# VH-VL binders against Ras guanine nucleotide exchange factor D (gefD): the designs that were tried, part 3

Target 1, 231 residues: Ras guanine nucleotide exchange factor D (gefD), of Dictyostelium discoideum (Social amoeba) (q8is19r433to663)
Amino acid sequence: GSNIIAQQITIIDNEMLMAIPPSQFLHKSFSKESKSPQFHDMVSKFNEWARWTSSEILSKEKLVERVVTLSFFIDLAKSCVELGNYNAANAIVGGLNHSSISRLKLTWERLSTKVTQDYDRLLSLFDLSMNYKNYRDEIKSTKAKIIPYLGLFPKDLIAIEEGNDNFTNNNLINTEKFRLLYQTIKKIQSYQQPLFTFKTSEPIKQYLKNISNGLSEEKDFHSISHKLEPR

## First folded at step 1 (VH-VL)

Design c05 (framework fv_cixutumumab)
Fold by ESMFold2-Fast, scan of step 1:
Structure c05 (fold): chain C 231 residues (1-231), chain A 124 residues (1-124), chain B 108 residues (1-108)
Amino acid sequence: as target 1 above (231 residues)
Amino acid sequence: EVQLVQSGAEVKKPGSSVKVSCKASGDTFSSYAISWVRQAPGQGLEWMGGIIPMFGTPNYAQKFQGRVTITADKSTSTAYMELSSLRSEDTAVYYCARSDYYDSSGPYYYMDVWGKGTTVTVSS
Amino acid sequence: SSELTQDPAVSVALGQTVRITCQGDSLESYYATWYQQKPGQAPILVIYGKNNRPSGIPDRFSGSSSGNTASLTITGAQAEDEADYYCNSRDYSGNHLVFGGGTKLTVL
């Protein structure tokens, strides 16, 4: 199952992370796709993981197949966290927490207690409150190779850049601002390391790379959701 | 293209065991599930169980629980089905078939590639 | 204890449309897959999921599902379509696969 797929997702995410030059995090280059193509490739793939999750669940007309698919994606997100892939795990949780999915009460009420508890832990881990405190605390405690949630890097860099002047009140270079920017970029680079333990499965990897070919468009999600469960 | 090559025909006595092999070509063995399906002469198809070789964990149909053992050897890309305490009713053609478990359809065991079958005859 | 029920035989004239049905309580929850088997040969997958065809299966084969019934339709039956057809799905528990008894199609 979910573990093999999580491994292949992690290989894909790590290859994309490794391909981002550090220059794409400098001078707000990440704000423009033309100046940060590898960064935006990874952002696009994050969005595809989320849409894939919602689209697959919504594609199941049979209630029990929908329950099985929902359980599968919860297990997949859990497996991603266990492999250190917080990026894909957060994307999948985003897809599960989409309003078109969260409203499917008949589907959710049929989940096992264990799967429901796993989902609650994932929601807690990726909770946005207190600037992603739970997630930040989790990644600080690990000594293993991880793929961090990519979206926090531009957020942190913008906050540092806009919260601090380039010059002090004495018209001197603000060394503290540039120290914070440097340390943040150095932290990003520390995550750009090869995977040591995951074996590639080319059929699964190719399927996952081309996942966008069969996805429903987000604009249709609510219409499909209400057709499956009108209540 | 993927092929599944099965071992040759077997003639066994009641009470004995038979072990049938299924050798996969290419990468299919590591990324797909292998199912075992039998068919008695003039009868329909019957699913016995399956295994995902990557994990090594088998799944057995209730009727065969305690009598069937499904294993996989990743080094030789070969799956095995061993059926014990053979009876005359176990006379059948035994097929192995691959199932694509990587698609997003959940646990959907559609079997797209089949072996040619192994005839097992149980007689005194 | 057959979980899935099929009629044992059906006939169709060359070029006409035939529908083979499969009934079972589990089909309310799971899709059926369909296999074609000719004498002395291994089965061939013809329909999986709701209405998906593997590469190489002619367009004349289609699947449908409604309530506890799944159907395989052959539009414009050909002589080479004469075979046994089996539906396959999950048992009531969802943990195991079960086959229908098979339907022998004769093309007249």
Scores: ipSAE 0.000, ipTM 0.408, lowest interface PAE 17.1, mean pLDDT 82

Design c06 (framework fv_cixutumumab)
Fold by ESMFold2-Fast, scan of step 1:
Structure c06 (fold): chain C 231 residues (1-231), chain A 119 residues (1-119), chain B 108 residues (1-108)
Amino acid sequence: as target 1 above (231 residues)
Amino acid sequence: EVQLVQSGAEVKKPGSSVKVSCKASGGSFSSYAISWVRQAPGQGLEWMGGIIPIYGTANYAQKFQGRVTITADKSTSTAYMELSSLRSEDTAVYYCATDYGDLYYMDVWGKGTTVTVSS
Amino acid sequence: SSELTQDPAVSVALGQTVRITCQGDSLRTYYATWYQQKPGQAPILVIYGQNNRPSGIPDRFSGSSSGNTASLTITGAQAEDEADYYCNSRDSSGYHWVFGGGTKLTVL
C-alpha cells in the first residue's frame, strides 16, 4: 500500500506545519535556522522525502525491482496529491526527477503507459515555469484542507519584503507592504488546521520519521546510478 | 469540446445487471474525470461514482459500494457503469458527465440512458 | 439523511432577484457547484468554484458562500430561468460527491 503510506506522510507533514509559529515568517527569520527551527524542520523533512525516493530506487540492483519501486513512488506522489498533500508530492517528484534517476532509461522504458502518464501529470502540476503557475492555479481553485508546497512561502515573503520599503517618501508606514505580508501570513495560518480523517499507524509513522537512517548520500547517487545502468 | 454519447434504453428484470456505456469524443479522453449520476422519476440527482481514466482510479458513493463498477477503455474512449442486483428502485435515467481541463465539475453531460427494472 | 439541504421550491417575479440556498457542514470546507435542469433535459453547469460561470451562462447568475451555506443568485430573473436548481459538493470524507435535494424555481 501506497495510500496508507501517503496518509502517514500527510499526518507527519501536517503536524510539522501546525508547529510553525507565524513569527518564523516575519523579518526573514526563515533564512536562519536558529530563528526558525520548526520551519527548518519541515524543510529538512521535505529534503528527506526527496532523498528517500532517490535512495530507495537506487538501492534496487535488479531491474525488475527497480521498475516496481519507481512505479511505487509515482503512485505515492499521486496519492499525496489526492490527499491534498502538495508538499510531499512535490518532494517525491523532485526525487524522481533527480538526474541520477532520470538517466535510468532501461527502468523508465519498462513503466506501464498508465504509470508514465501519471508521472507526466505530476511533472505538469509541479512545473516551475511561470512561477509555478499550474500549481498556484490548482491551489486557488480549492478551499479543501491541503498541505501546500512550503518552499514557495519564503520566496513570496522575500519578494514582498524586498520589493517594498517599510516607509513611504513621507516617512509614513507603507500600509500596502504590511497588508501584503499580513495576507500571506494569514494564508499560511489558514492551512494550519488539524487533520482528523486518517488513522495513525504507529510503526509506519515511526519508520517515516526516521527514514534518514540508512539512506544513501546524494554525493553517491551518480556513482550508484552508473553501476546499475552503465552508459 | 468534449461530446458524450450514451448507449440506448434498457429494460431489465429484478436481480439482473445492466451495463451502460458513455463514449467521449473531442479532446484527450485520459484528461477527463467521468462521473455517473442517476435520477429516478420525479426525484433529484444522485451521484453514483466516477473514474479518472489516466489514473485508472474509480470512486463510488457509499450507497452503491459493492453494487456498482465503473471502468474505462482508453482505446475506444468509452466509460462504463455496471449496476448489479437490480431492484425496481433502480428505475432511473443514468447520466455520464465530464469536465474539460480542471477537476470534477460536470460541465459536459450525456443525454441520459433510461433503465427500467420491471418483471 | 441528506448532507446538503435545499428548500424544495421558490418563486420570483420577472425581473426581480432571487437567492437559492444550499446548507451543509461540508460547505465549510468545499465549494458548491450549481446545476440547472429543465424538464426532459440533462443538467447544465451554471456556477463552479464558488462564483465562476462556464461559457454561455448569463451574467445574471452568481454564487457566494459563507460558513455552512452556499447561495446561487439570479439578478433580474427571466422566464427561461424557470427550472430545477441543484447544489453539489463533496461529502464529509472529501472523496465523494453529494447533491442537494433540488429547488424548483417558478418565475411569475
Scores: ipSAE 0.000, ipTM 0.417, lowest interface PAE 16.8, mean pLDDT 82

Design c07 (framework fv_cixutumumab)
Fold by ESMFold2-Fast, scan of step 1:
Structure c07 (fold): chain C 231 residues (1-231), chain A 122 residues (1-122), chain B 108 residues (1-108)
Amino acid sequence: as target 1 above (231 residues)
Amino acid sequence: EVQLVQSGAEVKKPGSSVKVSCKASGGTFSTYGISWVRQAPGQGLEWMGGITPIFGTANYAQKFQGRVTITADKSTSTAYMELSSLRSEDTAVYYCARVPEYSSGWDYMDVWGKGTTVTVSS
Amino acid sequence: SSELTQDPAVSVALGQTVRITCQGDSLRSYSATWYQQKPGQAPILVIYGKNNRPSGIPDRFSGSSSGNTASLTITGAQAEDEADYYCNSRDSSDNHVVFGGGTKLTVL
């Protein structure tokens, strides 16, 4: 089942999150791979989760198998949210929401009502509108162990950095700008905590670490999609 | 800081049902699970079940399957535990508790409500 | 194998070390979590995930596990530690929770 896989994904994501030094969020270091290798490793893995989702669904020529696989990834994203892994959940939702997948109307119409409702809740949670308001509201006041969507931290840090000068008009250090940067980095560090209750399944973990070895290229997704469900 | 506020004590007749509420204060409801645990007078702790509020998915201990229903209302940050077909043996203090890592198990309960006493008598 | 076994009572002299044990097959696969309960109060979490301590729990509390046995150790017991202590763990079959019977700690 999806729960065991979600646990292994979360172990992998947490190990990657824990490995990012705080310095990789300072001075926009995250904008350059040479200055933020661990951050970019986690970004690459996020993209792999999304591509894996799309690729697996597109690999199923039979409608019945495609419906089963689509249902599985919706349940997997739900399991990730239940584990507090918003990063992987958002990556999987991104893969499900890819245009090559969303166009497969015959596949989507065969989902159970429950699975469709679960997917709608996931889309609402990760909705881009109002700067990810639904997602931000969901995590804002929680003290639960979570893995947040990492992509929002660079966005927030860039907004603070570019929206404020390093010095005031009187050539004094802008303490408010640096307070905001520090608080954001401190918040990121608060999420860098070990997992104590998860059990490792080494075979599944190794499969998930090397997932890219079997994936279709994204440039081929639309071609494959149109062969599966023309027009 | 999160607190779980439970509804007040109940006195019920055998064969009736009771519905206990658990309201999370501080707005941290959606990202964790809620477990329900009871304790009969002078006895130990007994797990009844748990729910993930964001999706409304509930898991029940085998002993209580068919008699217990656990629900959650995300909009009010409130979880509910309803126990039907009450017997004298259901006389207990009923606790709700937060579970931060529910997908890896319901066992890690870090914040507990103060308990709701339910007495079943004829 | 759904049960966790605890001794019903244990005593310790003020300032001495005491070990409370929890035994069951589930502990071979899953960590024990420990709770303290004082009369008339709800349980509070003391140790989780083998040996992790929540904020506010004194460092005299520690956890350990070996095989099918988990232990809660209180180094330098204080009068305020007098309470019932419960372990719990997961039941792997249905992802359920099982509690031990509880151990009443008396501080002399």
Scores: ipSAE 0.006, ipTM 0.474, lowest interface PAE 10.5, mean pLDDT 84

Design c10 (framework fv_cixutumumab)
Fold by ESMFold2-Fast, scan of step 1:
Structure c10 (fold): chain C 231 residues (1-231), chain A 122 residues (1-122), chain B 108 residues (1-108)
Amino acid sequence: as target 1 above (231 residues)
Amino acid sequence: EVQLVQSGAEVKKPGSSVKVSCKASGGTFDSYAISWVRQAPGQGLEWMGGISPIFGTANYAQKFQGRVTITADKSTSTAYMELSSLRSEDTAVYYCARLDEYGYSYGYMDVWGKGTTVTVSS
Amino acid sequence: SSELTQDPAVSVALGQTVRITCQGDSLRKYYATWYQQKPGQAPILVIYGDNNRPSGIPDRFSGSSSGNTASLTITGAQAEDEADYYCNSRDTSGDHLVFGGGTKLTVL
């Protein structure tokens, strides 16, 4: 069971999502940290979820413990998807798919068939091909409260802004461009709903909020990986 | 909007197996877990297990480990519960229910099937 | 073996208030959900997440939870409220759902 941890991650992610003012998605403000601090806090936390995943697995010198930890993070990502937290799930999958982790053949070979199949489904869900088609299809018909993958919104907003002119050939306002921008921002706002559905575990929540203090640096991951399994 | 339609009543001999189906219509089948809950005559509700259709992974109550298998077919939006080595004590109404996991600790079961009566008699 | 304990029966006079309780250590960590079941029918969700009422459930139903005890309260009981009420939560491991034994409510 990883479900309590998934719940605490979801509380943290939702608090951060709700703290982002809509103005941080306007006029490319998200491109500068000084103009979009709450947006960048959530991006930073996404990167921490990924680094935490890789760092914890690499911290296990014993093969048996490394297998257990790898299985735990696969189950954790799966639990996040089941709770509607696509943001944290994608971050964890990113950490699992890091080259320093994916190369650990002895560790991956000892996973159960069930856990391996769960990982394959997660990789398929978050496959970036065709502009995240599998992920977009998955959330398109969902009516439950979700936390979407936040990193996709800046990409979509930039594509809309730079792919369309502000004025038509007749020097009239391009209403289609502004309709698309409005709809995208309105969609983001639709996800900014309070979570009253999970009980907070303060010790776990505080640990998860401050995980960056105990993690290995990404620059050291390959060195550690090769010491654990030198291939 | 979402409706769960269960297969019809079954009469089985002791030692046989029964497989009950639960077909979802409307809504997102993949986004919700499906739970199986049974109720013996005059007794309370008993959770048997559930399945996440997106991952195909099932979780079972300890009492039913080794006897119950829960599966899902995403292409037909149908979940199945198969119970083997049937005993007279397995005579019960078997319910499927949609579990909204975004709710509370495995969530809450907001949509229920009407139940399938399984009678085990010699 | 249920990890959630309910009294098997309770009675209330028409129009009066009744409280049904559910007790278990898992309720310190996990939310309680309540279901109503009438004879020959499937259960109906009446309260989720300790105190939330689904759309379509009358205002007279409310829930609360403190420590290891969750409660379902019906204020101004109606004849149609006569039913079995089940609490539901996770076991202490968090891995499985468990039901209380059920409370039969009689409206006199």
Scores: ipSAE 0.006, ipTM 0.487, lowest interface PAE 10.0, mean pLDDT 84

Design d01 (framework fv_dalutrafusp)
Fold by ESMFold2-Fast, scan of step 1:
Structure d01 (fold): chain C 231 residues (1-231), chain A 120 residues (1-120), chain B 107 residues (1-107)
Amino acid sequence: as target 1 above (231 residues)
Amino acid sequence: EVQLVQSGAEVKKPGESLKISCKASGYSFTSYWINWVRQMPGKGLEWMGRIYPGDSDTNYAGKFKDQVTISADKSISTAYLQWSSLKASDTAMYYCARLEYYDSSGFDYWGQGTLVTVSS
Amino acid sequence: DIQMTQSPSSLSASVGDRVTITCRASQDISNYLNWYQQKPGKAPKLLIYAASSLQSGVPSRFSGSGSGTDFTFTISSLQPEDIATYYCQQYDNLPYTFGQGTKVEIK
């Protein structure tokens, strides 16, 4: 089921999140892989979740199997949200919204009304308009443990860094800028907590950790998509 | 932060070879397609082809296949567009542009352009 | 190859006017359409992706709509800095193809 897989994804994401030292968010270290290896490991895994989603759907030559797989990944993203894993949920939605997947009209039209509604809610939640307003509102209202969308941290830190001078007009340290940076880093650290409620399924976890083995390359997605549903 | 910087303008004669460059900075060069787009004087935009620098995989528009070669050098984060023998009809502005499938479906960053003039 | 046809080829409007440009694809491209702005002597700039999504940092007066074969790009209140040529571009299939462009000028 999708719930067990969502739990294993969440265990993996949380282990990677907890491994990121706070220093990797300082001085724009996240912009250089050599200075932020753990941050980039998690970014790489986010991209693997997205690519896995697209690749699995594109691997299904038969329409019926493709519909089942598409429905599964929508349910998986929904399960991730229910577990508080907004990072993996956003990655899966990214894979579903990839041009090679969203163009498969014959596949999408065969989804049940319920699954289509679930997908529309996910698209709304992760809509990037108004600086991710829907997502930000959602996580602000939640009191449970979450794994936030990793990609917003660099964006917020850069906005603070570039929107504020290091020194005031009197050549004094800008204490407000450094307070905002510190508070943002502390908020990131508040998400780095162990999971207590999920049981590890070692075979599933091992498979998910190594999903890059055997995935189609993103550069091939369009050619595969057009062979499945020519247009 | 993200920048694509192209080589300077070129004036060539028909039959000469030419290689122009597009140097990327501020992102992982090997993770994004680099596209080449031509614009003839007073005309619109025309897609020529693309390269994935991570493994040098290429796609060309049919019209440009065998007319140009697209390549990349990962060690210096630079993509290239090359002609073995220029024609007067190659006179155009040439742009490089980045494509990101997961974050952006469009060409989100462009080089400033390289003007190529071929005349005798 | 998918052919993209824009109309009009050029238009003149006054500051504050609503400007509408259309783009037609020779076959169904779903919502795989981008809109670009090119100012004289400059590289193009992405304004709209996926037919209707506004690119980060782009003013809200720009919008896109449509699906299938017919698409519309709108500037709700034309500003002097909006004088440019606008291009649609499909990314449903390789090769990527552009419309011929619509030149927007001030009266």
Scores: ipSAE 0.000, ipTM 0.441, lowest interface PAE 15.3, mean pLDDT 85

Design d02 (framework fv_dalutrafusp)
Fold by ESMFold2-Fast, scan of step 1:
Structure d02 (fold): chain C 231 residues (1-231), chain A 121 residues (1-121), chain B 107 residues (1-107)
Amino acid sequence: as target 1 above (231 residues)
Amino acid sequence: EVQLVQSGAEVKKPGESLKISCKASGYSFTDYWINWVRQMPGKGLEWMGRIYPSDSYTNYAGKFKDQVTISADKSISTAYLQWSSLKASDTAMYYCARGDYYGWGSYFDYWGQGTLVTVSS
Amino acid sequence: DIQMTQSPSSLSASVGDRVTITCRASQSISSYLNWYQQKPGKAPKLLIYDASNLETGVPSRFSGSGSGTDFTFTISSLQPEDIATYYCQQSYSTPYTFGQGTKVEIK
């Protein structure tokens, strides 16, 4: 089921996370693909998880199959959270919350109460309000190995870089700015640890590594959505 | 400093072609989306589409898909918006704006000064 | 497409007043909502991104909150330079869509 797939996603995400050198978070290297290839590989994979979610749901012409697929991806995102993979969980939620999917009223109305409640909890968890307060509170409370939402690190690093001068008002080096940058990078490194719990399913892992080969383009999502459920 | 500089105002007749530009400087042009936003006189903002200059990948709002073409020349850090045949209803201020690099969320942190296009007979 | 509706369409307030503008999405957009300020004859300027994050260089009197379908933008103490039209914009999915705008004037 969804748990085995969540495990394989987590293996892939963790391998990619561990492959990122800390230098790719320095001097805004993450803003340029040529200077941060491993970081961008993981960003690309995050976007693939989201597009895969939307594309799979939109591929189901029959309402019953669309409901089953929607329920599956909600359960998959929940399983990712339970495994500590906040990165993939957020990507999947992004795909579910895409306007081409969220407009499918007939599909959403047929979800069970439990699945609807699970989705509401996921939306709450990944709510960006107060600088991702719900998400940040949750990851602070856990002592288990996690894969954090990767996109927050560039946001935090840019905020530190641009919110603080390199020099103080007295033209001295701003040690607090560089301390904050260093601490953020060290936090990223603390998440770059091997997994001990999961076993690789090679067929599933290979499918998930190559999902982009069969995905619909985002530009086509709205036309497909309106064909499935006109208004 | 990050800057987006747009081409000057245009006065055209219906049926004429037009290509306006947005030149970027002060950052890595290929690492950010360029968005085009229309504002008709006295009206609000309308997103038209965007381009990722590194591979020229484009997204269009459905209303604009067959009305305009968005392109970019990464060798001169310039994005373009073009019409093959202008209509009076194309009279508007056109803005280019830089979009966020990562993920599904995007915001427009830097804007060009705008290009006023007037189409009248 | 996601429809964005702002309330009110216009308001007049005195210097020092607390001003609140709301924005409603036709469907859930999580917290992928941005707020822009546009002064007459000028390009829009980003004030708030991802519902609640203050853009660098923007005065702290501006704030945003909300998630899902309902969002709020607040100016804690209105200043003369804040006379402008304010727009919300969802960045959840393409096509990106803007609210119709709220014109803020000083009485």
Scores: ipSAE 0.000, ipTM 0.446, lowest interface PAE 13.2, mean pLDDT 84

Design d03 (framework fv_dalutrafusp)
Fold by ESMFold2-Fast, scan of step 1:
Structure d03 (fold): chain C 231 residues (1-231), chain A 121 residues (1-121), chain B 107 residues (1-107)
Amino acid sequence: as target 1 above (231 residues)
Amino acid sequence: EVQLVQSGAEVKKPGESLKISCKASGYTFTSYWINWVRQMPGKGLEWMGRIDPSDSYTNYAGKFKDQVTISADKSISTAYLQWSSLKASDTAMYYCARQGYDFWSGYFDYWGQGTLVTVSS
Amino acid sequence: DIQMTQSPSSLSASVGDRVTITCRASQGISNYLNWYQQKPGKAPKLLIYAASTLQSGVPSRFSGSGSGTDFTFTISSLQPEDIATYYCQQYYSYPLTFGQGTKVEIK
């Protein structure tokens, strides 16, 4: 199962995270693909995990198969969290929480109690309220190697950059702004560590690296969803 | 005292099998990778692969994947490098070295003394 | 695979000279770089890890710097016992790869 797949996803995510030079987080370089290709590769892969989740569930015309697939992705997201991969877990939860998926009431009502509870915990963990408080609290409490949710880094860096002037009222360099930026970059770099304990499965890893070409486009999701469960 | 002690020099003919050893002492064997490194006469260092002795998980450099087998016996704190069929091009000094699992310990701090393997036709 | 290229392949310098060796990775490896010294007939010895951290017991005349793709190893004042071949090595991902080595000799 889901654990071996979560391990391969985590290997892929970590390879991408480690490949991002710190310069791609400086001077808002992350806002320009030409100046931050490795950062944007990882963003594209995050979106691919989410689309993969939604696309696979929507590909199941039979209710029983759709329930099994939904349950699988909930277990996969849970496995990613257990491995410290908050990035892929959040991407998968995003795919599960897509309106084209969340509307499939017949599918959701047939989930086991355990799987439903697991999903509720995942939704709570990645709840965006209070600036992702639940997620931020959890990663602060862990001392293990993690892959953090990539999307919060640009947000935090922009907040620091725009909340602080480059110079003080006396036209001196604002050392506190640059200290905050430096500490944030160092925190990002602290997550760029190898995964020495994970086992590679080359067939699964290669499949996961190349999933993009087999996925349904997001623009088609609602059409497919309404065809599967019109009422 | 941490030590890695390798087996003695070998002189073999092409087509013969060979298994050389690296015996660890002075530390917890299962807490470190054991790496194998080849050095052909007068040439540089080539990483061949490594093993996690706790579960025998291995990584290989592509050129060595089909040429050698790396194994370990944690009950006697010994790692092995094995050939099913030697070639003259396998003539080299072979080193084992321990490596930690994270960024701060991912270096080869202790090396074996080396095993010279000579394959002559 | 990540290719490691050292420059120069060999050098001759006088005792007391500052010696600099460079190492270039074919792709970004952050700070995942080690430097080793190998004397004739002996196993390699770790000098520097994590690009710039000096191994315990190694003389302070040895230093390392760099990140990403370009790395430098320096001997601030060359001593006779420093005659050796020096290797860089990336441990960012397997396969781990070494540079081709730089032979340091005294004039």
Scores: ipSAE 0.000, ipTM 0.406, lowest interface PAE 19.5, mean pLDDT 85

